# VH-VL binders against Small ribosomal subunit protein bS1c (rps1): the designs that were tried, part 19

Target 1, 263 residues: Small ribosomal subunit protein bS1c (rps1), of Porphyra purpurea (Red seaweed) (Ulva purpurea) (p51345)
Amino acid sequence: MTKNNESFTHRNFAAVLQKYKYDLNLGDIVAGTIFSFELNGVLVDIGTPVSAYLPIQEVSSNQELNNFNSLNINDTREFFLLDYNVESRQLILSIRRLEYIRAWKRIRQLLAEDSLLDVRIKGFNKGGMIVNLEGISGFVPNSHLNNFSKNTSSTNKFIKLKLLNVEEKSNNLILSHRRALIAQASSNLIVGNIIEGVINQITPYGLFIKAGNLKGLVHISEINVKQVERIPSQFKIGDTIKAVIIHVDKKQGRLSLSMKHLK
Key: E = the ipSAE of ESMFold2; O = the ipSAE of OpenDDE; V2 = 0.75 times the mean of E and O plus 0.25 times the DockQ between their complexes.

## First folded at step 7 (VH-VL; framework fv_masavibart)

Design u6 (from t1 with heavy chain S31D A33G V50L A110Y I113Y, light chain S95D; at its last look DockQ between E and O 0.38; V2 from the best seeds 0.00; counts 0 for: pae E 6.1 > 2)
Fold by OpenDDE, look of step 7:
Structure u6 (fold): chain C 263 residues (1-263), chain A 124 residues (1-124), chain B 110 residues (1-110)
Amino acid sequence: as target 1 above (263 residues)
Amino acid sequence: QVQLVESGGGVVQPGRSLRLSCAASGFTFSDYGMYWVRQAPGKGLEWVALIWYDGSYKYYADSVKGRFTISRDNSKNTLYLQMNSLRTEDTAVYYCAKDTYYDFWEGPGYFDYWGQGTLVTVSS
Amino acid sequence: QSALTQPASVSGSPGQSITISCTGTSSDVGGYNYVSWYQQHPGKAPKLMIYEVSDRPSGVSNRFSGSKSGNTASLTISGLQSEDEADYYCSSYTDSSTYVFGGGTKLTVL
């Protein structure tokens, strides 16, 4: 909604609608036909005596696309009923808001389908990767980037990701590269199979193993550790090891490995 | 907004038990590791315990090992600390804290959000 | 495990830079880059100021910076302000899969 006195606007709008006996509400999606271009917007016929107006800033969520290039006279399309301008006595329409609603709807569907997604990289920050999905800004945490190196040259490229968390109310979209990689390799990831990889990270609680593009964890409990030595003293980064797949968590994109079950 | 609210603190005698709770909101609780940290009156911070996001692994400070149990109910967005065989030296404000990362992949996390704390007083 | 070693107190005037040291061993501070710093005002919960030796969470002033050399991590506060007066704690993950805190440093702004 516009930065107007909402209560006043709503009251006036209701009064106008009552006068004409139209059953329209702010927030409705309405069909309309563009019939005139103005300097800062377009006039739309939505079948009411009250003129509807689409401001140029409401044409798209992308500011670069806030122009009239995509609109034509006599085009009929759907609009979001955004507001009522008391001064101009016009209904204010929005395509931008409609696109936003539809984007989230699509994202919810994608979440339900658990699909592998091609997502545009928008940039990086200290916490992870910034991406765009259906016009919505998303985020890939570092923990879910796996072996992906942050490189500015990757900006505007596409990456395979899966949805991790979707919160429309907070406009929060979290995605995972790790999940995507696991999903892509899922046919080859069978519990009980032996996998060979290279130690790429050593922690007090386990070894992280890189197997191709995949990352697995050998927890300390799954290692025969000498009593007098800690993991960092027994292994080196770059060592090649074999391990058994003991668990594949597709939901979180986690591959658990064991060195104890090696025959 | 991330919120952590500790409860269950109070005054108890040595040898008794107490159970603390931490109610979490504002984030996906089940995705994050959680911690307990305590602070004796006028003293510094002491790490007490950690639990993985799914409860699969638990670690304790030597000072509480064998006496305290950290647990969580992800369906209730609640972290717990069962304290048994309490000692006078266990007197402290107990804080629950959220991990910075979704999991322990890529390294151990840090304490990015803290509750207000709950006071536990062990006295005869 | 024994606490990491911090100076008991440090002081500085407004606008100055101060540094707080945190000394551990090869099993904690010296062994890994899992060092963090926390600020605690009286009667308040601690706040994460630095993680992974030198990274800042969102919302933390760029006046706070972290570094490490050998077994010693350091927190530097530049352009000291009255609001910086607080207790500061360092922390590190350890070879024992545990965390350890420093003893804390009281910072006084003169």
Scores: ipSAE 0.565, ipTM 0.787, lowest interface PAE 1.1, mean pLDDT 90
Fold by ESMFold2, look of step 7:
Structure u6 (fold): chain C 263 residues (1-263), chain A 124 residues (1-124), chain B 110 residues (1-110)
Amino acid sequence: as target 1 above (263 residues)
Amino acid sequence: QVQLVESGGGVVQPGRSLRLSCAASGFTFSDYGMYWVRQAPGKGLEWVALIWYDGSYKYYADSVKGRFTISRDNSKNTLYLQMNSLRTEDTAVYYCAKDTYYDFWEGPGYFDYWGQGTLVTVSS
Amino acid sequence: QSALTQPASVSGSPGQSITISCTGTSSDVGGYNYVSWYQQHPGKAPKLMIYEVSDRPSGVSNRFSGSKSGNTASLTISGLQSEDEADYYCSSYTDSSTYVFGGGTKLTVL
């Protein structure tokens, strides 16, 4: 978090390093060697006369790994230069902050590449599925799960997803199984081709069709309905139908179907 | 701040045409379905037309089918209503309204935000 | 156009509760949960008060509530206030992908 006296802290840090003729700034990534364990952290040699300290709370973003068993004397690795503590006269290092920066860099890259991901299921809530990607919590809305059953036995198993939206400030990832399924099937999802499926849901505006793991919509304007019958009276959940693919929205993972084009 | 501003209303004789516009701001226009709803002076509300977010589907009340055309230009954030063969019973304040959902995939929409309306008078 | 049926007027005193009915058919109100309610003050555009039968948009007082039973939806206004005096319309999406409105109810606060 940003300190209220940021300019003061930066000047103090700069003055210390200028005295010792080192070119380091807060936010730098530095190499260092762990040489001593202390009660609440470890001492690190980063090649300066000023003491460098890694607090135990800064070891990992995973709190179960915030202990000394994951660290060894003489380990050399990279650290994030977090702050200077004026009371202890120490440079403060962080591995946790470095992991966070690297995780979000990978997540932005995965979004830009439109990557198909295997993502760990962590649980479910009323609105969807909770997942973990690169140590960051993510969410798959119910509408993006298609026919995937919410089942506690699925916890810690993997599901294929694509990133839909990310927001680093809120630490939010939104992912889609529906978009992943469309991408996996995309070579077979050609406009004009016939797909066979089972009616999964009937609404006033159309029929939702299950075709394997895929979900499609036959809009009411794409259905021939007898004059005296409504959609619910003409169709039943579980009926098998054939439909023509008329549109594939790869971004939203939507499959639009028509029953008019079969005759 | 969602804003919808209708324009193009006025006084016309029966059989003539008018084109209404609705300028939209404060939201991503191309994500939402849009509506026209009218209200004759001293009367209730009557739905006129709807258009999907991309213009792919358009629906009309029976009272205006074949005479009115709803359209949109997503590059200009503008909704249109072309009204042909106007009749005295078309006299009304015409409102544009924004959908709660962009294309009904999430469910049926509602008239979320309304413009202030533009008066069309068809006098004989 | 098949309109939904509303009473022409209702009245109540400040602090009382009133209910406005909206009766449709199985093709709209009765068969589905696509009911919404709109408040319109004289000379103003309508305002969405209730959607999806009973849900309230942000900024709408919890004195407004909605429900339905069979083919009839209801808007209830509790703790009636003078500014609630307005016309109220119900609306529903239909089986034919159209919208219908009720005829409107004038609420008078005595």
Scores: ipSAE 0.032, ipTM 0.518, lowest interface PAE 6.1, mean pLDDT 83
ESMFold2 (binder alone), look of step 7: mean pLDDT 91; pTM 0.934

## First folded at step 9 (VH-VL; framework fv_masavibart)

Design v1 (from u4 with heavy chain S31D A33G, light chain S95D; at its last look DockQ between E and O 0.28; V2 from the best seeds 0.00; counts 0 for: pae E 8.6 > 2)
Fold by ESMFold2, look of step 9:
Order: sequence, then structure tokens, then C-alpha cells
Structure v1 (fold): chain C 263 residues (1-263), chain A 124 residues (1-124), chain B 110 residues (1-110)
Amino acid sequence: as target 1 above (263 residues)
Amino acid sequence: QVQLVESGGGVVQPGRSLRLSCAASGFTFSDYGMYWVRQAPGKGLEWVAVIWYDGSYKYYADSVKGRFTISRDNSKNTLYLQMNSLRTEDTAVYYCAKDTYYDYWEGPGAFDIWGQGTLVTVSS
Amino acid sequence: QSALTQPASVSGSPGQSITISCTGTSSDVGGYNYVSWYQQHPGKAPKLMIYEVSDRPSGVSNRFSGSKSGNTASLTISGLQSEDEADYYCSSYTDSSTWVFGGGTKLTVL
């Protein structure tokens, strides 16, 4: 074999196409018509004399859908111009790459709009919840799940989320349920207003309060206590309490409460 | 690579002050709580102080409460320990450590990554 | 109350399994699942081996495992190797918003 097989570039591709008088570049999105099925891919007519080929691996970003069942002869659709195979003299097309590009365009739009999303639950691990958004895997940390119980029966159900952080290079999405819940309730969450709820968790650093699907923290510094060594001697899980909203962190989806400001 | 580097240790007389620094790199410092833990020569480990990711909560071991102050500057990725009214019992290697948890709403953490320590000797 | 009790030393032969105990109270080990274990070689900083009773950080061998029953946490090291010879400390969060450590256990591999 020769070094030519290892050196194909966008400039080399352009030179090949100039020989055949067509203005196509790697990375273009082209229209094509499927006209033949082969064992490992399909042949596509893109309007050039150069053969165009869609390998089975490039059919979908979901490997379970990498089959020919979703494709039909004479279907016309768009393809991403992925590569040129020097040995076979074929243009290599991709639907998978096109789906990826469009998914990330949509994800960037959703992040920029700060959109409230309904997202399908795929599963759970020790650190949180696994979701799929636009074909991209996403993660909701445990701390961002609020009162949502991790339960295998929740798989394939929907949950309200917001994008917290995205990283295209690593193909990572971080999402938040608590930020979504705070956003849905934000017109009712006014600093200074009293909220009523039940103690959901008692820790040495404070009380976590459940008010419907919202969770808030009464930090130990915001509790009116007698000179007592331990919070558990004064409070029980399940007790109802009233607290004043002192801060709403919309970015992190945190609701900070105080019992010191009650009358 | 997550790395913590302590500095500012030395030899001082009882009643004097020292300030320790811990320079952090390789992680988003402002997302994590931080700790100081000390170890007297030939002895075990003793927790000294904790500070939350945004500095909104600080807490201390009874042995140092009122004398030591933990603080952080997230713009410099630096953790500090101001040690006042030093006693001979404060003689130890002082380590800074990063919390295991991304968010303090997961609760208290553990001492995930440790620095190599800085020696403080309080002797007359 | 706040002190955690560990044996002063434990020994085992290469390939064997050993268990180090860490006994506290309902105000720490018994009351919370924030128990952690640290390995310390001489002259080195401690290394986190186990947190949240039983979770291993990435890079820690599957030979290390943790558990808890009542007020006692346990660190089990299977398939002992000479490199496992070190001091081991347990730690727990407490009702008083502090962390406490055990006194340490010196593991000797025979």
C-alpha cells in the first residue's frame, strides 16, 4: 500500500471533483436518491458521475437502527458528504453525521433559549439519571433530581429538565430537574414570601424541606434553636414547617429558606 | 490532573500566626467544597475545617474554633487557612483536600484528593 | 461519641483477605452513610480508597471493598499484595457537623 491512501484531504477531494467539473466539498449536505441496496450499504445518486455510497454504519446515530429497514429505493433525502474512498473511487455519505450536526444545532438553540424540556428517562446509575436528548446522551446528577425517586419503572417516562451545561467535544450534556422545577414555579417564588412544607431530610448542616415537588434548604444558621447540641432533638422528618424564601438561585435551581424571619 | 499544593508552613513560637495557602488546578475549583486536615508527627489524622464551594458555609473542629479561619478566593483557585494564637498542640502537617461531591446539596463529602502537605511547627 | 475505634494492627499473608473494623456510634457511623477509608504509606499523603461506605473511586482496585452494619464499618482487602502494607484510617461525618477519624490500623503483609 502507498502513502496516498493515508493523505486524502479536502484539497485533494476538491482536485478530484474539478477533474469531473462538479463543485462539491467534504462537509457539504447534498440531496440524493437511493437506487440500489448492497450487503454493507446503499448506492445513492447525487447527480454526479462519481459513485456515492452510504455504508450501513452511517445510517443512524443509534446503532440499533443501523439497518436498511428505514431506507427505500427511490427515496430522495439529504446526506452529509463524509469522505472520499480513494480505493473504491466512491464518495462516502452519512446520515449519522447529518443527524449529529442537526442535533447539536438544536441543543445549542435549546440552551440559548433556556428551554424547559420534556425528556425521556433512559436509566439510572449511582450518580444520577441517564437521559437522551436529540440522540445525545445526557446526565442529571442526583443533587439535581430533587424529590424524584430513582425507580426502574420510571424508564421511558418523561421528566421536566433544563440544560445546565453542554460540551460538544466530549458529547456531554448535563441537565437539571430542580432548575426546571424552580423555573416552572418562579412567578410564585418571591423572596420574602412564606412557604409551607414538610421536613424531608434532616442533616447536621440543615433541613431539607419538601413543598410539593420543590425542595428547599433551611441552613443551620437560619434556624431559631434553643441552646441545643443537635437539630434532631427539635425536628422530625414529616413535620410541617413554615419558612421564608431568602434566595432563589435559578442557575443551580436552589431554594434557600429561613425560619429566623417568621413572626 | 487534579492537583493541590499547600504552602506557608514553618516554625513559629506559641501565640503567633501563620497563613497557609492551597493552590488548586485540574478541576473547576468553584464547584467543590474544600477541607483542611492535619496530622501531628507520628499521630493520626484530624479534621480541621470545611468551606463550601461558594464560601457561604464554614465550620471548624472544636480544637481550632475561634483561632483559625478558612477562606477561599475562587478567582485565584486558592484555599486559605489563617491560624492565629498558635499552640504547641497545633504542630502538624497540614493537608488541603477537595470534596468528593460536585454539589453540596448531596450532603457532606469525603476527602477526595489531597495535597502533599505543609509542616507547621509551633515550638518555643 | 466522636472517636472511631480501629484495631491498632492487622496482618495477613499474600493472597489472603483481611478485614479492618471501624466502630463508632449512632451519632456518626451508625447514623450516616458518609463513611470513608484512607490508605497512607509512610511519608505520603492519604489516598481515598472507599467513600459512602462502599463506593470505590476510579483507579482503586476491586480488591478493596467496604460495608457497614449498625455502628461498625468494615474495609475488606482481598488478594493481599505487598503494596497494601500501609496505615488505614476510617472517617465519618457526625451529628455535630464535623468529621472524625479512627486512630488508624497498620496493615502488615507477611
Scores: ipSAE 0.013, ipTM 0.501, lowest interface PAE 8.6, mean pLDDT 83
Fold by OpenDDE, look of step 9:
Structure v1 (fold): chain C 263 residues (1-263), chain A 124 residues (1-124), chain B 110 residues (1-110)
Amino acid sequence: as target 1 above (263 residues)
Amino acid sequence: QVQLVESGGGVVQPGRSLRLSCAASGFTFSDYGMYWVRQAPGKGLEWVAVIWYDGSYKYYADSVKGRFTISRDNSKNTLYLQMNSLRTEDTAVYYCAKDTYYDYWEGPGAFDIWGQGTLVTVSS
Amino acid sequence: QSALTQPASVSGSPGQSITISCTGTSSDVGGYNYVSWYQQHPGKAPKLMIYEVSDRPSGVSNRFSGSKSGNTASLTISGLQSEDEADYYCSSYTDSSTWVFGGGTKLTVL
């Protein structure tokens, strides 16, 4: 929010609006018609005696799109009432803020629906994958990427993800590839069925199995081993094993497997 | 900012006990496995112990097994190393380290962030 | 649990590329993709430079890269700079559910 620090007081704005008997408030969404282009913004008719101004910086949430290319004279659209400039006696409008509001509204909806999402990959860091959804930055932790190869060639491509958590205050999203994969395969994941996979990780607490694009875990308690303190050396990475699906956690995107239930 | 701060180091005699602490901040401590790694003066790094995020699993290097105990208090964001029956060869800077991954579904990680270490000297 | 084998020392001139090897067995380096590399300056704590053989943490220069072939992992430092002078340690997960370190390599920038 480009607060014009020096000139705007809520008091001044209220006074001006009162004078004209308009019931407008900062933060309102208003309809307006673009009627003139200026060097650093556009003039908008919002039906008030006070002229409205859309600064070029408020045209888009994407800074690269802060230009007038998408705007035409006589275009009517919605604007966010951002501020009042006392010096210029203009209402300051924003499309950027409106886009932000709409993006989060959509994100909340998507979260509620728990739908599969096509999300753009923006990059990678030590902790996981950086993505973009509806113009908002998101993050996929490594633990939720399964065996996804972090390759720069994947940048700007789309990946199927599910929302895990949203943080509006921090303007950040947490997403899961693991959940998405489970969701996509859910019709084929039936408890009691046997699946075949390859051991791709061995940990003190269990075997991680790659079955297609899915990742499953055989906990040590579900392995027929005499020693409970560690996984025996009888297992190696690359070994193909059969296991029974004992639990599918769609919420966490977890596939629990057992080698004890193999008849 | 992720930060680990070790404390509790000092000079002790052989056979004595010492308890190290590692205070964690800047991340959700309860989500990550934690490690102790030590480095003898002028020597290389040696893995000492691991504890899982919820404390359900503990594992030790053979060199310290039966003598050292790793533990954690997630409510205090603190990792501990109880060292009993100390030997001269236990003399080292002891580092606590954070695992790269949260959630055990990604498997074992690397030592992502290290503390500055605390010196333990075992001498007669 | 034998330490991974690293050369005791390597040296290079500024701008050059150097490689540090880390040799283990099929029970550690060769068996898992859980090889990591750490940089340690004198009197400082180790810093993670590479994990999972070739992944680079945020903030680590792209001059650092990792690879693995068979039982040998390698750290390559391109465009060598004076600040790269340090000790480097490799580490690997093992079949024994432990972590093992290499003996360390002292890198000198000439």
Scores: ipSAE 0.172, ipTM 0.636, lowest interface PAE 2.3, mean pLDDT 88
ESMFold2 (binder alone), look of step 9: mean pLDDT 92; pTM 0.945

Design v2 (from u4 with heavy chain S31D V50L Y104F; at its last look DockQ between E and O 0.51; V2 from the best seeds 0.00; counts 0 for: pae E 5.2 > 2)
Fold by ESMFold2, look of step 9:
Structure v2 (fold): chain C 263 residues (1-263), chain A 124 residues (1-124), chain B 110 residues (1-110)
Amino acid sequence: as target 1 above (263 residues)
Amino acid sequence: QVQLVESGGGVVQPGRSLRLSCAASGFTFSDYAMYWVRQAPGKGLEWVALIWYDGSYKYYADSVKGRFTISRDNSKNTLYLQMNSLRTEDTAVYYCAKDTYYDFWEGPGAFDIWGQGTLVTVSS
Amino acid sequence: QSALTQPASVSGSPGQSITISCTGTSSDVGGYNYVSWYQQHPGKAPKLMIYEVSDRPSGVSNRFSGSKSGNTASLTISGLQSEDEADYYCSSYTSSSTWVFGGGTKLTVL
């Protein structure tokens, strides 16, 4: 007798159910009716002769909410077929895994629709901002925060974001404030137009300019032909400058600016 | 698993040209700036060139400016170094390296992941 | 711009702490926080140990730490182990939009 997580295969599970003419596989979502509470889980009737069991740790994706308070005898609902326990001869069900699957379906839909989101801030680390979307932890890199101030007083407040990348296997959501801001302003960002802004950051490769909540880059090649390869010393953080919009990358949320031909 | 594999090294006489390639896998190549760094036998590391994630900007060490050209083909996940007018001082193992940031917008990062290197020997 | 200055060698006994210095100018180490450190064992490619002055990549031991003051960056290795014996290089981005490396430091574990 092998352990149910390591030795029992989907082929073996299918063969057992096929013997009884039930077409169920591990990973299926099934309807079931709760009929008995036990100390560490509940028994569920899924319409098969095989016993089905929902352990308490599989009730919620939030482990602090793993209790029976939301469950009642004769409740009918959907469950995920998680595993088969060979020693107890029981199907192991999960609500937690079902919530996870449904959260990721919504996340993939939000990414495909390029949806503008209001997302709660959970905290910060050196690399960026931590958020929660559909119960899944997400991350906004510093490069995608634009002028947003990282401050512990911002925790539990909302920020406008778009999904940038998702990876279900690694449980990884990457989001962007920069992309959200560009999308909101896109009708007013016309290549060739002049914007005014304040130098927010000076780097060896260019000047970052803030104009309201927008951030743009004046690359060093777009500043002055006489001082190629370095930023002129006359530019200081806090200076107001004018620049021409030369490119708007809506996908990456980038605003490219030039100072070369301003009068 | 992030992987970089250099190729195109060899023995060549001064004044000749070589083209190095770096095949990238295990990450989204078009999100990252890329580098060439070289190391002469028994010597230290020397930065050679940098190219932005989309190829829009390129930078070179003074020792190779005007002779070497960095380029990339994001559709083939490949970084290139065209080395013209080679000199004996260019003899080195050439590494490609990936930047630490997924874009270059907020600044350079570091030489995050390195290839195994390809040896270029320039001798008369 | 110019090469960064590192000591040619440094040594320490197992379990001790050592510090490797990297001195540049206001145009590189002093002016920006784009300083990184690399470990290189013989015959192998360099490995990133520290970036942005003091940050460790995933998988790098917290025995390695970085800092800077003025134009000098420092790499500190605590709890010295025999596998730490290697060449160490610092690097910095410069005001000319280039990278420079230090000359390297050979760490010997006694």
Scores: ipSAE 0.134, ipTM 0.597, lowest interface PAE 5.2, mean pLDDT 84
Fold by OpenDDE, look of step 9:
Structure v2 (fold): chain C 263 residues (1-263), chain A 124 residues (1-124), chain B 110 residues (1-110)
Amino acid sequence: as target 1 above (263 residues)
Amino acid sequence: QVQLVESGGGVVQPGRSLRLSCAASGFTFSDYAMYWVRQAPGKGLEWVALIWYDGSYKYYADSVKGRFTISRDNSKNTLYLQMNSLRTEDTAVYYCAKDTYYDFWEGPGAFDIWGQGTLVTVSS
Amino acid sequence: QSALTQPASVSGSPGQSITISCTGTSSDVGGYNYVSWYQQHPGKAPKLMIYEVSDRPSGVSNRFSGSKSGNTASLTISGLQSEDEADYYCSSYTSSSTWVFGGGTKLTVL
């Protein structure tokens, strides 16, 4: 339903700006009041003689939310000044762009704080987990998921993660589950303490140990190998072993273990 | 863009030493194991050495063990290969390569990114 | 360190499927899933095509696939194209915490 406010006249913005010396620049954040709905957008009063226009596609960063349901007549809010349409003589506004700016501002803050994050699981691919943080798509590589079971039932649930890397230009987030796990368990992860876990992977370079939801590595150099050239001959997947914590790397979410220092 | 650039190659006499460098960019260098791989002219690929992300562990091919030393400076995003007691059979293009993320512990995985290589010629 | 065994050469016509084998031992190909494949054009650095037996890096065509049975890994290239003409190397991590390469296979597109 296009409620045309009959009182609104479109003026030449350039002429108006020149006449009134308004200092509006593209890229500015402006306050405005919604005063009319049109078929494909909303008219907004931003305090200038010319009306501003919010296209429906600029209502949200989420395409599914590009509707007028969240907007009301006489609502006052902030808008991003996106463009000027010469044909319609209207300033083009965007909420979508504003949301994007705010999202990344928040993400930068979160990165700086290195906080534990509740992040929504969007799905899985061969490479890892797809997530959403502050409306931005992120990715958790398999290497940072430990033994997390990729189950479709986990979709739309939340998981504790930490940011690993952010790239605003590419609109990409890399997150880590293992960092989050280490952070959550940090009070209990003391160098010199003994941890008990199950061997879940045997490699030529060491044993991966699962201790609860944590994963640790016993490097081959930290195994007392009694004249046996091959680790697999002495250990089996599923074996329970004790090891000493020798290093906790919180930044990388790495837990280093030793079987040589068992006292 | 992930990039590796080798340098330090040249012509040397047998018994001499040479140090190669590999400058890394476009990724967090300190997170990845790094490799040296070489290829003699008209021959296949030969793995030379591996160094863990923090330099804690180093591995070598038997052909270079005791003569070559792999090292890294994470603050400079640079990988090194010190080659001592060079032999004619060491003549090759030397590539540095980056490891993939494949497990909880970074490396070894695969050689996902390669430099363009630097030529080392050992001749009398 | 014994190199993995590859055929010296393989050939195929455009549109065909070809397979390159890589045979090792229980201490490398047969013992672990750390097999990778590399493509190398003349005068260029190798390019990773397959890793962990069958995983494909981003940007690599789905025409390339990998598998393993016993001590033998295989690279299959379907829908052969002229640009596929190159040398192909397999590699595997070993029980000695080292890497080993195959001797390489020259692929000719007829």
Scores: ipSAE 0.478, ipTM 0.746, lowest interface PAE 1.4, mean pLDDT 89
ESMFold2 (binder alone), look of step 9: mean pLDDT 92; pTM 0.941

